# Ledger of designs, part 15: VH-VL binders against UPF0178 protein Jann_2168

Target 1, 156 residues: UPF0178 protein Jann_2168, of Jannaschia sp. (q28qc7)
Amino acid sequence: MTDETRQGRLILIDGDACPVKEEIYTCAYRHKIPVRLVAASYLRHPDHPLITMVMAGDAFDAADDVIAEAAAPGTLVVTGDILLAERCLEAGSVVLNHKGGAYTANSIGAQVATRAIMADIRAGLDGQGIGGQKPFSKADRSAFSNALETALRRLK
Key: E = the ipSAE of ESMFold2; O = the ipSAE of OpenDDE; V2 = 0.75 times the mean of E and O plus 0.25 times the DockQ between their complexes.

## First folded at step 9 (VH-VL; framework fv_rovalpituzumab)

Design h04 (at its last look DockQ between E and O 0.06; V2 from the best seeds 0.00; counts 0 for: pae O 7.5 > 2, placed apart)
Fold by OpenDDE, look of step 9:
Structure h04 (fold): chain C 156 residues (1-156), chain A 122 residues (1-122), chain B 107 residues (1-107)
Amino acid sequence: as target 1 above (156 residues)
Amino acid sequence: QVQLVQSGAEVKKPGASVKVSCKASGYTFTYYGMNWVRQAPGQGLEWMGWINTYTGRPTYADDFKGRVTMTTDTSTSTAYMELRSLRSDDTAVYYCARGRGYSYGPYYFDYWGQGTLVTVSS
Amino acid sequence: EIVMTQSPATLSVSPGERATLSCKASQSVSSNVVWYQQKPGQAPRLLIYGASTRATGIPARFSGSGSGTEFTLTISSLQSEDFAVYYCQQYNNWPYTFGQGTKLEIK
């Protein structure tokens, strides 16, 4: 489905678990691009005309669905969810993870497949995270900021 | 184009079970949850539950817990809803409806099956 | 669960006229409301989601508004094909719940 009210340029933030919101806001101000923060419930965000917050509700993946629905050419999505990334890529969005890595049509399939395998392994764990992930570092933050800047310059 | 095609009408006796199928096409089956909604004759819509087509995990409305089982066959892109211990007030048109969710939840229902009439009578 | 109450139960309006349908939630559901249209013998059809966003292919004469607990579906100029039953639904809180429906009939 398409949204006829969709803006030409828009940054969509998967707010449920985003460590780089401040970097996004700062960059958005420079480029004068609106930002839509989407999460299940209210998240503190700057009181700024470019920043809007959408509360998606209690249902699982409600926020993801709101983001996916808004995804379109001209939008940039920031998410660490590979499945959401895939949906948004299909819609024509540019998608960045929190570390500045870009999801692409060429790479997303393999990543989704890997996720599926891992999901099967964790099937009995109700989606509980197993396996340690490295903490989000300053280097990751810097890498993201650089990637975001590059992406927004290309976003027209 | 997205299509949901349901199985044909059923006539059952009280105490019996019914299993309705919903074959999906025109989209990636596991990208969207599948909901089941029923409608008694001349009445409104009643949500029965949904199934996460990616994980296969169903979630049922409280009123149907213990009597309903939702399953999927990803190889055929088909969702199934089985309702057991049927009674007369289960007479209704049963719809499958695609949710705009992905792995873990439904959203609004953008596509619907044509409905399956299930008649429960002695 | 959140109760969605639609009013009126039946609305009689002449073709070409404006129709206003109400949906009230027992508690705030933000903008997480969807409207469906159902014609006799057919499955429901998605009209509006997110309280105010028209689904693809839905005519501009259909509009949704509201937030929190009060929602409205408006048909600016009724066409003959618009006479049907309309349902609202919230998807803010689990479980999702429907209104009881408003029958829009020709006056």
Scores: ipSAE 0.015, ipTM 0.636, lowest interface PAE 7.5, mean pLDDT 88
Fold by ESMFold2, look of step 9:
Structure h04 (fold): chain C 156 residues (1-156), chain A 122 residues (1-122), chain B 107 residues (1-107)
Amino acid sequence: as target 1 above (156 residues)
Amino acid sequence: QVQLVQSGAEVKKPGASVKVSCKASGYTFTYYGMNWVRQAPGQGLEWMGWINTYTGRPTYADDFKGRVTMTTDTSTSTAYMELRSLRSDDTAVYYCARGRGYSYGPYYFDYWGQGTLVTVSS
Amino acid sequence: EIVMTQSPATLSVSPGERATLSCKASQSVSSNVVWYQQKPGQAPRLLIYGASTRATGIPARFSGSGSGTEFTLTISSLQSEDFAVYYCQQYNNWPYTFGQGTKLEIK
């Protein structure tokens, strides 16, 4: 019974577009936390008791629905999709993006609004548009790994 | 379920204007910028510009800046693109497309409208 | 503005085989390249962003690679539904520009 309560945490990966799967697996092994890799179709993954592949099928948004239905207190969701993030936050999950940024239940709209206003400020300062995105870096991977460790220590 | 539904096909004469609508559903409209891209028959894709749906500020590609107006109506989650002083080489399918990236902006496009054919002929 | 040049213009390949599509930028765009697929009568579909990251729902047979000025889209074991036109786009510098497309045809 005690081992079951200590194993009540779950990591859900939005798998099709996740660049940090290896970082998630490494952390999950260390903490003995099960991981559910969810995608529309099969993805290669480690043959490990903690890792479960869930194929949601080819229906539009099927993978998102599987993740959102599984989201609950004690789960941690990794996704770059803000719509899925909103659903999972409402279900009580901790949600991280691929750079380790966390959304909170009461701040997601304000965070997006701030970024929208900043995009205009940048465009005005540029005089020619916003420019490009930064590449996904080693620092981004390290930031994600650190954020994941922190989030898991405080998962209910 | 994210959808972008555009207004129907239009036939216009040279010198006229056209206003294409793009109604968004299944997501919070102001969370993502809206882009407009056109494609002449048998040709490639041409980015026309984008609009910040939270602030309403458009940014236009240079080739269109004097002739295009992009607006939104947040109460109906609808983006609009108006192209003025139409020429025969403006005959194209016009798409709205939702912007994605690591932050708010136009960057790359994950959901596209079905397209609106605008034909400019005498 | 950054010119994106795709090659070849047309690629004829048999079903079940591998296709490799090329996209070159006129200056470095880091990894800020996206690939779209477009079938006749349809809007483009997002395949790959960040040069190598598959979008949600895209089959594993699609993969992207490259950085700087040279990028490739690889489709392993082509399916009948994969014969379409493919576009690359850079989003590193405004204005964001598309390549002219590569048409993938049944050989």
Scores: ipSAE 0.182, ipTM 0.652, lowest interface PAE 3.9, mean pLDDT 85
ESMFold2 (binder alone), look of step 9: mean pLDDT 91; pTM 0.920

## First folded at step 10 (VH-VL; framework fv_rovalpituzumab)

Design j01 (at its last look DockQ between E and O 0.11; V2 from the best seeds 0.00; counts 0 for: pae O 5.5 > 2, placed apart)
Fold by ESMFold2, look of step 10:
Structure j01 (fold): chain C 156 residues (1-156), chain A 120 residues (1-120), chain B 107 residues (1-107)
Amino acid sequence: as target 1 above (156 residues)
Amino acid sequence: QVQLVQSGAEVKKPGASVKVSCKASGYTFTYYGMNWVRQAPGQGLEWMGWINTYTGRPTYADDFKGRVTMTTDTSTSTAYMELRSLRSDDTAVYYCARHYELRYGYFDYWGQGTLVTVSS
Amino acid sequence: EIVMTQSPATLSVSPGERATLSCKASQSVSSNVVWYQQKPGQAPRLLIYGASTRATGIPARFSGSGSGTEFTLTISSLQSEDFAVYYCQQYNNWPYTFGQGTKLEIK
């Protein structure tokens, strides 16, 4: 008559500029996985037992620190920030970007190198390739949802 | 915590050179570019250029090409800006500023600034 | 190069009131505009990027809007700490350029 408590899975959302919150919530409801939405200030979110809003406050990098401190095996982190992603990978989390790409220890070095080389190419093009991020498409949302489903099935 | 700590104030004569350092801590140095921005007393901000800290390749604003050199030392997480052939109108506070993302040009963390005074 | 023009040069406003700062680009910069706050003797602080996205740690009373050539920074309930100089900057094209600044003063 041993009542075994099980380690829970957890989704951590870097709420800063995350375009796929609704996709994450929908998937979390289906799998019964709690979600922690972390941001500097309040973000509107569903009134649902699985969703918790964490306000990190006005300190520099406070939201990143909250996420990285909570990251552990059994957690999934969604972030577009490569620096935060690396911290969370080192803590044992699964980490996805907003387009569903997984960060891995063996791929992050190549991704950094590619980013750096492309930045040099853009700088040499005299203003070409400078500018904001492309709009987030319907195909991007579908790719993310598929990747999230796959990642959650393999979590721990 | 991310910090950018710059070298101390300098007083120079016209025609001299100055080299300002910017030591980074609290993040992976080679993941973010380093910009240099100056501000003359009571004036606005002027972008001088940036260096890709991963590749070591600098890009200079046209007004500074030929007399500015930007370098890094990745083993100490330090960026450097050297400005040569100083003139009195180079008197300014010089800032290092971290690129948020290598393909975009806005700056999320700034050094405390280094006052360079060029007189006589 | 793209000229960023801020208005007014100086804005006098009482604490608790709303301040509205304008920034105009000489050509379209899409939404590639950032706002900085600078207090005397300090480095600039990032407030808003992408015209409307608050940076980490920036209070909700700061908001940005605009696209193309016209951009606005709004501070909805001024605190004593908000009296400073504000700069806009575009990052759509090389070279990166800043507006000349708007000084926000206690009325």
Scores: ipSAE 0.056, ipTM 0.615, lowest interface PAE 5.3, mean pLDDT 85
Fold by OpenDDE, look of step 10:
Structure j01 (fold): chain C 156 residues (1-156), chain A 120 residues (1-120), chain B 107 residues (1-107)
Amino acid sequence: as target 1 above (156 residues)
Amino acid sequence: QVQLVQSGAEVKKPGASVKVSCKASGYTFTYYGMNWVRQAPGQGLEWMGWINTYTGRPTYADDFKGRVTMTTDTSTSTAYMELRSLRSDDTAVYYCARHYELRYGYFDYWGQGTLVTVSS
Amino acid sequence: EIVMTQSPATLSVSPGERATLSCKASQSVSSNVVWYQQKPGQAPRLLIYGASTRATGIPARFSGSGSGTEFTLTISSLQSEDFAVYYCQQYNNWPYTFGQGTKLEIK
């Protein structure tokens, strides 16, 4: 099999709570960028050479650690976890949330503070597995897709 | 093709226990969680709990805690549900139902159901 | 637990007509609602998940909408095989809970 992907680029998906996986795959195919789906356990994903999955186990922060360790310049991380986003930013990754918002070095500190305040709520939602997910609109999906496209065009 | 085949109908007396099996085929057993849902005659559906087939960890509805045990045998791709201290209102068709994915709480494939009748 | 309430209990509709089924949650369940169809002597069949996504193989005449506490299943043009009992279920919180069902019958 011939590798037609661009060397050095990688999309990392925090798979445990990602509502935009299909959008990511579609965009990845167009750009020929490999995708690594990381989750605690197996998740359904396309059988495609560009798509790989890592099952990190259900230990605390196992998936986060796997993603953070892979984070580097040239990688794009999709996550709604602010703490993970911070780690990946420090590693040089581009980081998008599920609505297409970019985490930046300038904004992440304030967001981490807010996350700490909301920690009990977040922990409660996470404890439900997929429970407590906020509504995700078509507009949100569109915004994410546009942001992803823009980010991938800039990704080196 | 995905198939869930359950054990046959059971008739039990009050106070007894019943163990229903659900054999899965046509997919990777440990990639999808297994739920148990029952339906009393002419009534609606009631979720009993589920088991993470990857980790083996069960989660039970509060109404059944202490009285139900869910297990799996990964070597045979079979899920088991044991209900103890049976009473007449436990009479129902019991279904195993697969999660769409391990974490997603909607069920895309169902067993054919197992009728459990509890009568004195 | 979250209580799911379906209405009406029985809905009589003629073939070819539109059917609208309601499901209400006692508290917000976001979009984490699934609809099942059940025919006599059969297990439930998955129709809609995530409030509005059709499962594989489900005809386009079936559609779901809603978020928060109000949800609707719509069958745009009823076929003979669509007469059955329909259940909604939330999977936003444990325990998962079902509505009591709506029986769709021929008028």
Scores: ipSAE 0.022, ipTM 0.636, lowest interface PAE 5.5, mean pLDDT 90
ESMFold2 (binder alone), look of step 10: mean pLDDT 92; pTM 0.925

Design j02 (from h01 with heavy chain T104F, light chain A55Y; at its last look DockQ between E and O 0.21; V2 from the best seeds 0.00; counts 0 for: pae E 7.6 > 2, placed apart)
Fold by ESMFold2, look of step 10:
Structure j02 (fold): chain C 156 residues (1-156), chain A 121 residues (1-121), chain B 107 residues (1-107)
Amino acid sequence: as target 1 above (156 residues)
Amino acid sequence: QVQLVQSGAEVKKPGASVKVSCKASGYTFTYYGMNWVRQAPGQGLEWMGWINTYTGRPTYADDFKGRVTMTTDTSTSTAYMELRSLRSDDTAVYYCARHYELRFGYPFDYWGQGTLVTVSS
Amino acid sequence: EIVMTQSPATLSVSPGERATLSCKASQSVSSNVVWYQQKPGQAPRLLIYGASTRYTGIPARFSGSGSGTEFTLTISSLQSEDFAVYYCQQYNNWPYTFGQGTKLEIK
């Protein structure tokens, strides 16, 4: 049966430290959108026609380059790497972080400036505890899933 | 991919200074802080301080304050650490290490190859 | 400053066995602990951060646990490439401090 299923959409996962792979797969199954899981080496993934594991190998910058070269209008990229996010935005992708926050070209510079200024302020608080990266919560997973659904509706 | 390449080994006499370079590639230099860590022969790791590569502001560990200067050249994506008034107990491998995502209290995700500085009379 | 104390200083284990390395902080560091692996002549390699989160590309046989003041690194099935020195580090407070290391040796 010929479906008028939307073609050309693609989800690209930066597999390095992505905590929401299962949420991405579940959404991809519902919408019949192919997923490329990209990493330097093999990552465990479902044996499903929509899911493709891409091992970029150990060539320098290979995984980031694979993702950025595949990024285009109609693609959605999931990454926590602001530099990769910037490249993918320039290529016309929608880009989400692991908590569902969308990267925008207008906000990347402000995000970096805010992080840098806050780092200096917190360094001046000698001896006070400085928080690290927190474990991924159930609420974080729900927020990501909702953001992913919304972002997929906006893909061209 | 991310790489930190440090300058080569140096031999110095007590009282001299040394300046170690760390050239970054594969990422936007000002998005991540740069740390310096040393390791004396057969010993553990000692944090010396870090520099906010966006603002250029360094923060030094107490034991090194007054003898160390950390700087950057953003046009070449290079960090520098200069240690003055060298003593024999400054003999160590000196590492640069990237501050994960320029956020407070994050670990070091990429390290340079290390620079051996030998201080001998 | 926060002192990080590792034990044992040396752990002798056969390939294929489990290794458990301990790290204790002198004050609570929440979950802000990282584990590094260092092989001779090499820079440290990030394994685990946030006490329990594996860094990208780190094999599943490495796992971390703990919060507050007591932390462990477990290697569930030792491979020949796992024999190295392991350091814990806290990143809760300035200055950052490292444990003195645990050397993991072939028995």
Scores: ipSAE 0.013, ipTM 0.555, lowest interface PAE 7.6, mean pLDDT 84
Fold by OpenDDE, look of step 10:
Structure j02 (fold): chain C 156 residues (1-156), chain A 121 residues (1-121), chain B 107 residues (1-107)
Amino acid sequence: as target 1 above (156 residues)
Amino acid sequence: QVQLVQSGAEVKKPGASVKVSCKASGYTFTYYGMNWVRQAPGQGLEWMGWINTYTGRPTYADDFKGRVTMTTDTSTSTAYMELRSLRSDDTAVYYCARHYELRFGYPFDYWGQGTLVTVSS
Amino acid sequence: EIVMTQSPATLSVSPGERATLSCKASQSVSSNVVWYQQKPGQAPRLLIYGASTRYTGIPARFSGSGSGTEFTLTISSLQSEDFAVYYCQQYNNWPYTFGQGTKLEIK
């Protein structure tokens, strides 16, 4: 990277299902950190020098692969996908979920296991056309913004 | 690259059992579920069930409950489908097909080459 | 179970022409419909998922539309390699169910 931003820092957004993109952009501007939005297809994003987008294609894991390949020490990844988070942690990234929770090397294994179990439960519910996810709240947004700020301050 | 390689064709008698294998490669086996779909000669596709490759928990279509068993060997990245009490109308090509992220609500993006099972007296 | 009904059973179209395939669900399946292409002696190939999302590597001439109970696969200009059997499938409810297929043949 040859931009005027702090070298080595990059925010990677799993863009297809990210409810906190605006919060990320705002924080990125304050910290002068580049943001790479990764999604299957084009998503509207601010026309700003710090913001770039990668269209990964329609393969289910294409965006994940692009993000994982870019993951490295000094990068912060925002994703709700625990499997992607695991890959990025292995690469040395800081990884936050949409609610501001941090994935860690010590907890990711248990979280993957929980995900697998919950997948069976959800499959049962979803298979009956019932259930759903709790809407993303203002409190969730605030929690994420705070977590992001903290993470970026620590990011070298 | 993702690849699903199934075991060879089988010829069985009525009342017998058959066990078809599906060896996966090119991806993390336990991060994706595995479906089984069959197709009788000249007919359409029929979903048999799927297995959560991480938990090992299968879910079967009602038409096959009690007669089918889906299992996995994570050490070899292989899924198995056993069908018991075979009858002539079980003659079909059996496919394994990957299910994305162990989650409900995804299509089957990669398929095995199919295994022909012939049931005849 | 949700019944998926495809029409027509056989569609005869000339190369270069437009083909329109229909798939109807017995109840709403939202947008959770996938289209597969199958050629003789081969496994099905994923074309469209989420009713309208073209899978990677699939030519632009393939498109999908619809929601609820009515779905359509369109091939804008048929190529020689497009003549095959096409299946729709719902993945909105257990058990997953397929349509009976539409055979697209050369006129």
Scores: ipSAE 0.045, ipTM 0.703, lowest interface PAE 3.0, mean pLDDT 90
ESMFold2 (binder alone), look of step 10: mean pLDDT 93; pTM 0.943

Design j03 (at its last look DockQ between E and O 0.02; V2 from the best seeds 0.00; counts 0 for: pae E 15.8 > 2, placed apart)
Fold by ESMFold2, look of step 10:
Structure j03 (fold): chain C 156 residues (1-156), chain A 120 residues (1-120), chain B 107 residues (1-107)
Amino acid sequence: as target 1 above (156 residues)
Amino acid sequence: QVQLVQSGAEVKKPGASVKVSCKASGYTFTYYGMNWVRQAPGQGLEWMGWINTYTGRPTYADDFKGRVTMTTDTSTSTAYMELRSLRSDDTAVYYCARHYELRTGYFDYWGQGTLVTVSS
Amino acid sequence: EIVMTQSPATLSVSPGERATLSCKASQSVSSNVVWYQQKPGQAPRLLIYGASKRYTGIPARFSGSGSGTEFTLTISSLQSEDFAVYYCQQYNNWPYTFGQGTKLEIK
């Protein structure tokens, strides 16, 4: 990377199962922040100067590696993957899940005890099991958009 | 080493019930959810549901609701699946299977399977 | 309920060759697909998760690709131990559903 890359704000999208890409793009246009959409293979995206599609290829965790290597202070990462989120936090990024929740040291502990409990909490809150999800409601999308706006302002 | 050991094969008559056990070892039982999946002879796999081993709360696939009960005994690290009102098309190998991580619905360790044969 | 359809039902290939197995979902499952291998008398074995990520200890000759509704498992340089039945499964929604299987056998 160059010194210029490390100084600018950047949004990194884990393209796998991200239901809020349009909300991210809208916010990025408003703030003039570049976005990298990262996935193993091609994903449809807007033809816009701020949006770059990065195809990581088929290698083991290649998309995760691309995101984690690009993560730095001044970057914001959107992902549902707890392990990727931990790597990005270590690199100094702000990390949000798809419902606008910020990952923190408390929410990404090394302890395994929460895995079984989180499956029950997710099922009770949104009716989906581990690895499943309901379609996002208008309220869910609005909550994410508000959280994203707040997180981007704090990147200064 | 993670191991899931299931109870032995059973032969049942239509209308009876069967209760299959799955004893876990080599990991902290309450940290991973337990699923039940069955496979009729020469057929594919069918997910029956899962149980949160910490809270004891089950979630059942719609096709099995009303006929299945999933429970755990945390003191023995054992999960149980009971299927009631058995029919001939319930003849299958029944597997217990552990979640890999909480955001996903796929299974890294499986029991050896329990054959349940329903015949009159 | 999301239907997973695998093709072909049976694929006959020789050791050392390449096998390509297909799985199609009745609606988008994003990348929430897994692949399992099952040998006779054995439980399924986890190979690939997230459509393309190899599980720990799975040889590099196994690879997965796809998103949305179409998914592929590729096995390069087939070994004698790879002849088995392969299942795809979606975990996008409950109930979790499996494809009907593809039997990979010696030609």
Scores: ipSAE 0.000, ipTM 0.490, lowest interface PAE 15.8, mean pLDDT 81
Fold by OpenDDE, look of step 10:
Structure j03 (fold): chain C 156 residues (1-156), chain A 120 residues (1-120), chain B 107 residues (1-107)
Amino acid sequence: as target 1 above (156 residues)
Amino acid sequence: QVQLVQSGAEVKKPGASVKVSCKASGYTFTYYGMNWVRQAPGQGLEWMGWINTYTGRPTYADDFKGRVTMTTDTSTSTAYMELRSLRSDDTAVYYCARHYELRTGYFDYWGQGTLVTVSS
Amino acid sequence: EIVMTQSPATLSVSPGERATLSCKASQSVSSNVVWYQQKPGQAPRLLIYGASKRYTGIPARFSGSGSGTEFTLTISSLQSEDFAVYYCQQYNNWPYTFGQGTKLEIK
């Protein structure tokens, strides 16, 4: 579905727990694409004309709702939240995770299912004091940058 | 904070033209479309058109085509609406109103309105 | 153009009571309907978008429903500040069009 009111391209950042914001900004500057950082509360961000921030508040899924509502063809969303990714894909956005992997309509369903299972497992492990996320490496950062560049070149 | 500040009230004679300004602040001007909506005294709202502030392309309602011109100055984050060949039934409060986000047809922020009075 | 028809023209309701406002489209507008509140001397305020989505900062007592050609704005328990004129608008087709408004007044 097309929207005649859509203006230009837009990068939407799920600001809560995003490790690649600087890479996004750098790439956005080169391509002259606006960036909207969305988070529950204020996050430090560059004072740049292309960078804006939306504070969604503390309500549950408030930030996700803001991002999902803005999602549309011509937008690129960066998020590690699979559920948010699903909503944005349905809206026609290109969605990247923090490691440069692209969520796709064909694979998102399975990933959502996997997330649910893993969430249950993780909850159990947390109860035993076990858990954590793998550290974000330089290789991951590089991979993301490359993926972002490619995605932006294709973004209509 | 987002703010739309419009120019002051105008009094015009029939046949004249009026140009209303709408200065935007508190957000990136080119990220959101700008609409113009008017309201005759004691009447409802009438959409006049909108301008894509990124491309500069306006879209006018048919009732105003040929008589209205919408423009922007991105350097000052200001939108303009010029209405020509004024007549008495053009007397109204004119509002600028921002599109919410990049894609939507509803307006989240409004100017305070500009009263344009057309009288002989 | 799509004609939006609101009813009733005037609705008298007592504080604390429920108010139901209707908006009908001359043809299907999907869920692309927005509701505004306007008080005298002020610009309209966005309440509901997408027929049923409450805008940020809008009290929970405001809700919207409907799709296609029939839409409803409901205020579950009227507060003193809720007495105003309410407009629906479609943004499914050019040109955008407004209803003629419903005046909600105190009974």
Scores: ipSAE 0.020, ipTM 0.618, lowest interface PAE 7.0, mean pLDDT 89
ESMFold2 (binder alone), look of step 10: mean pLDDT 93; pTM 0.936

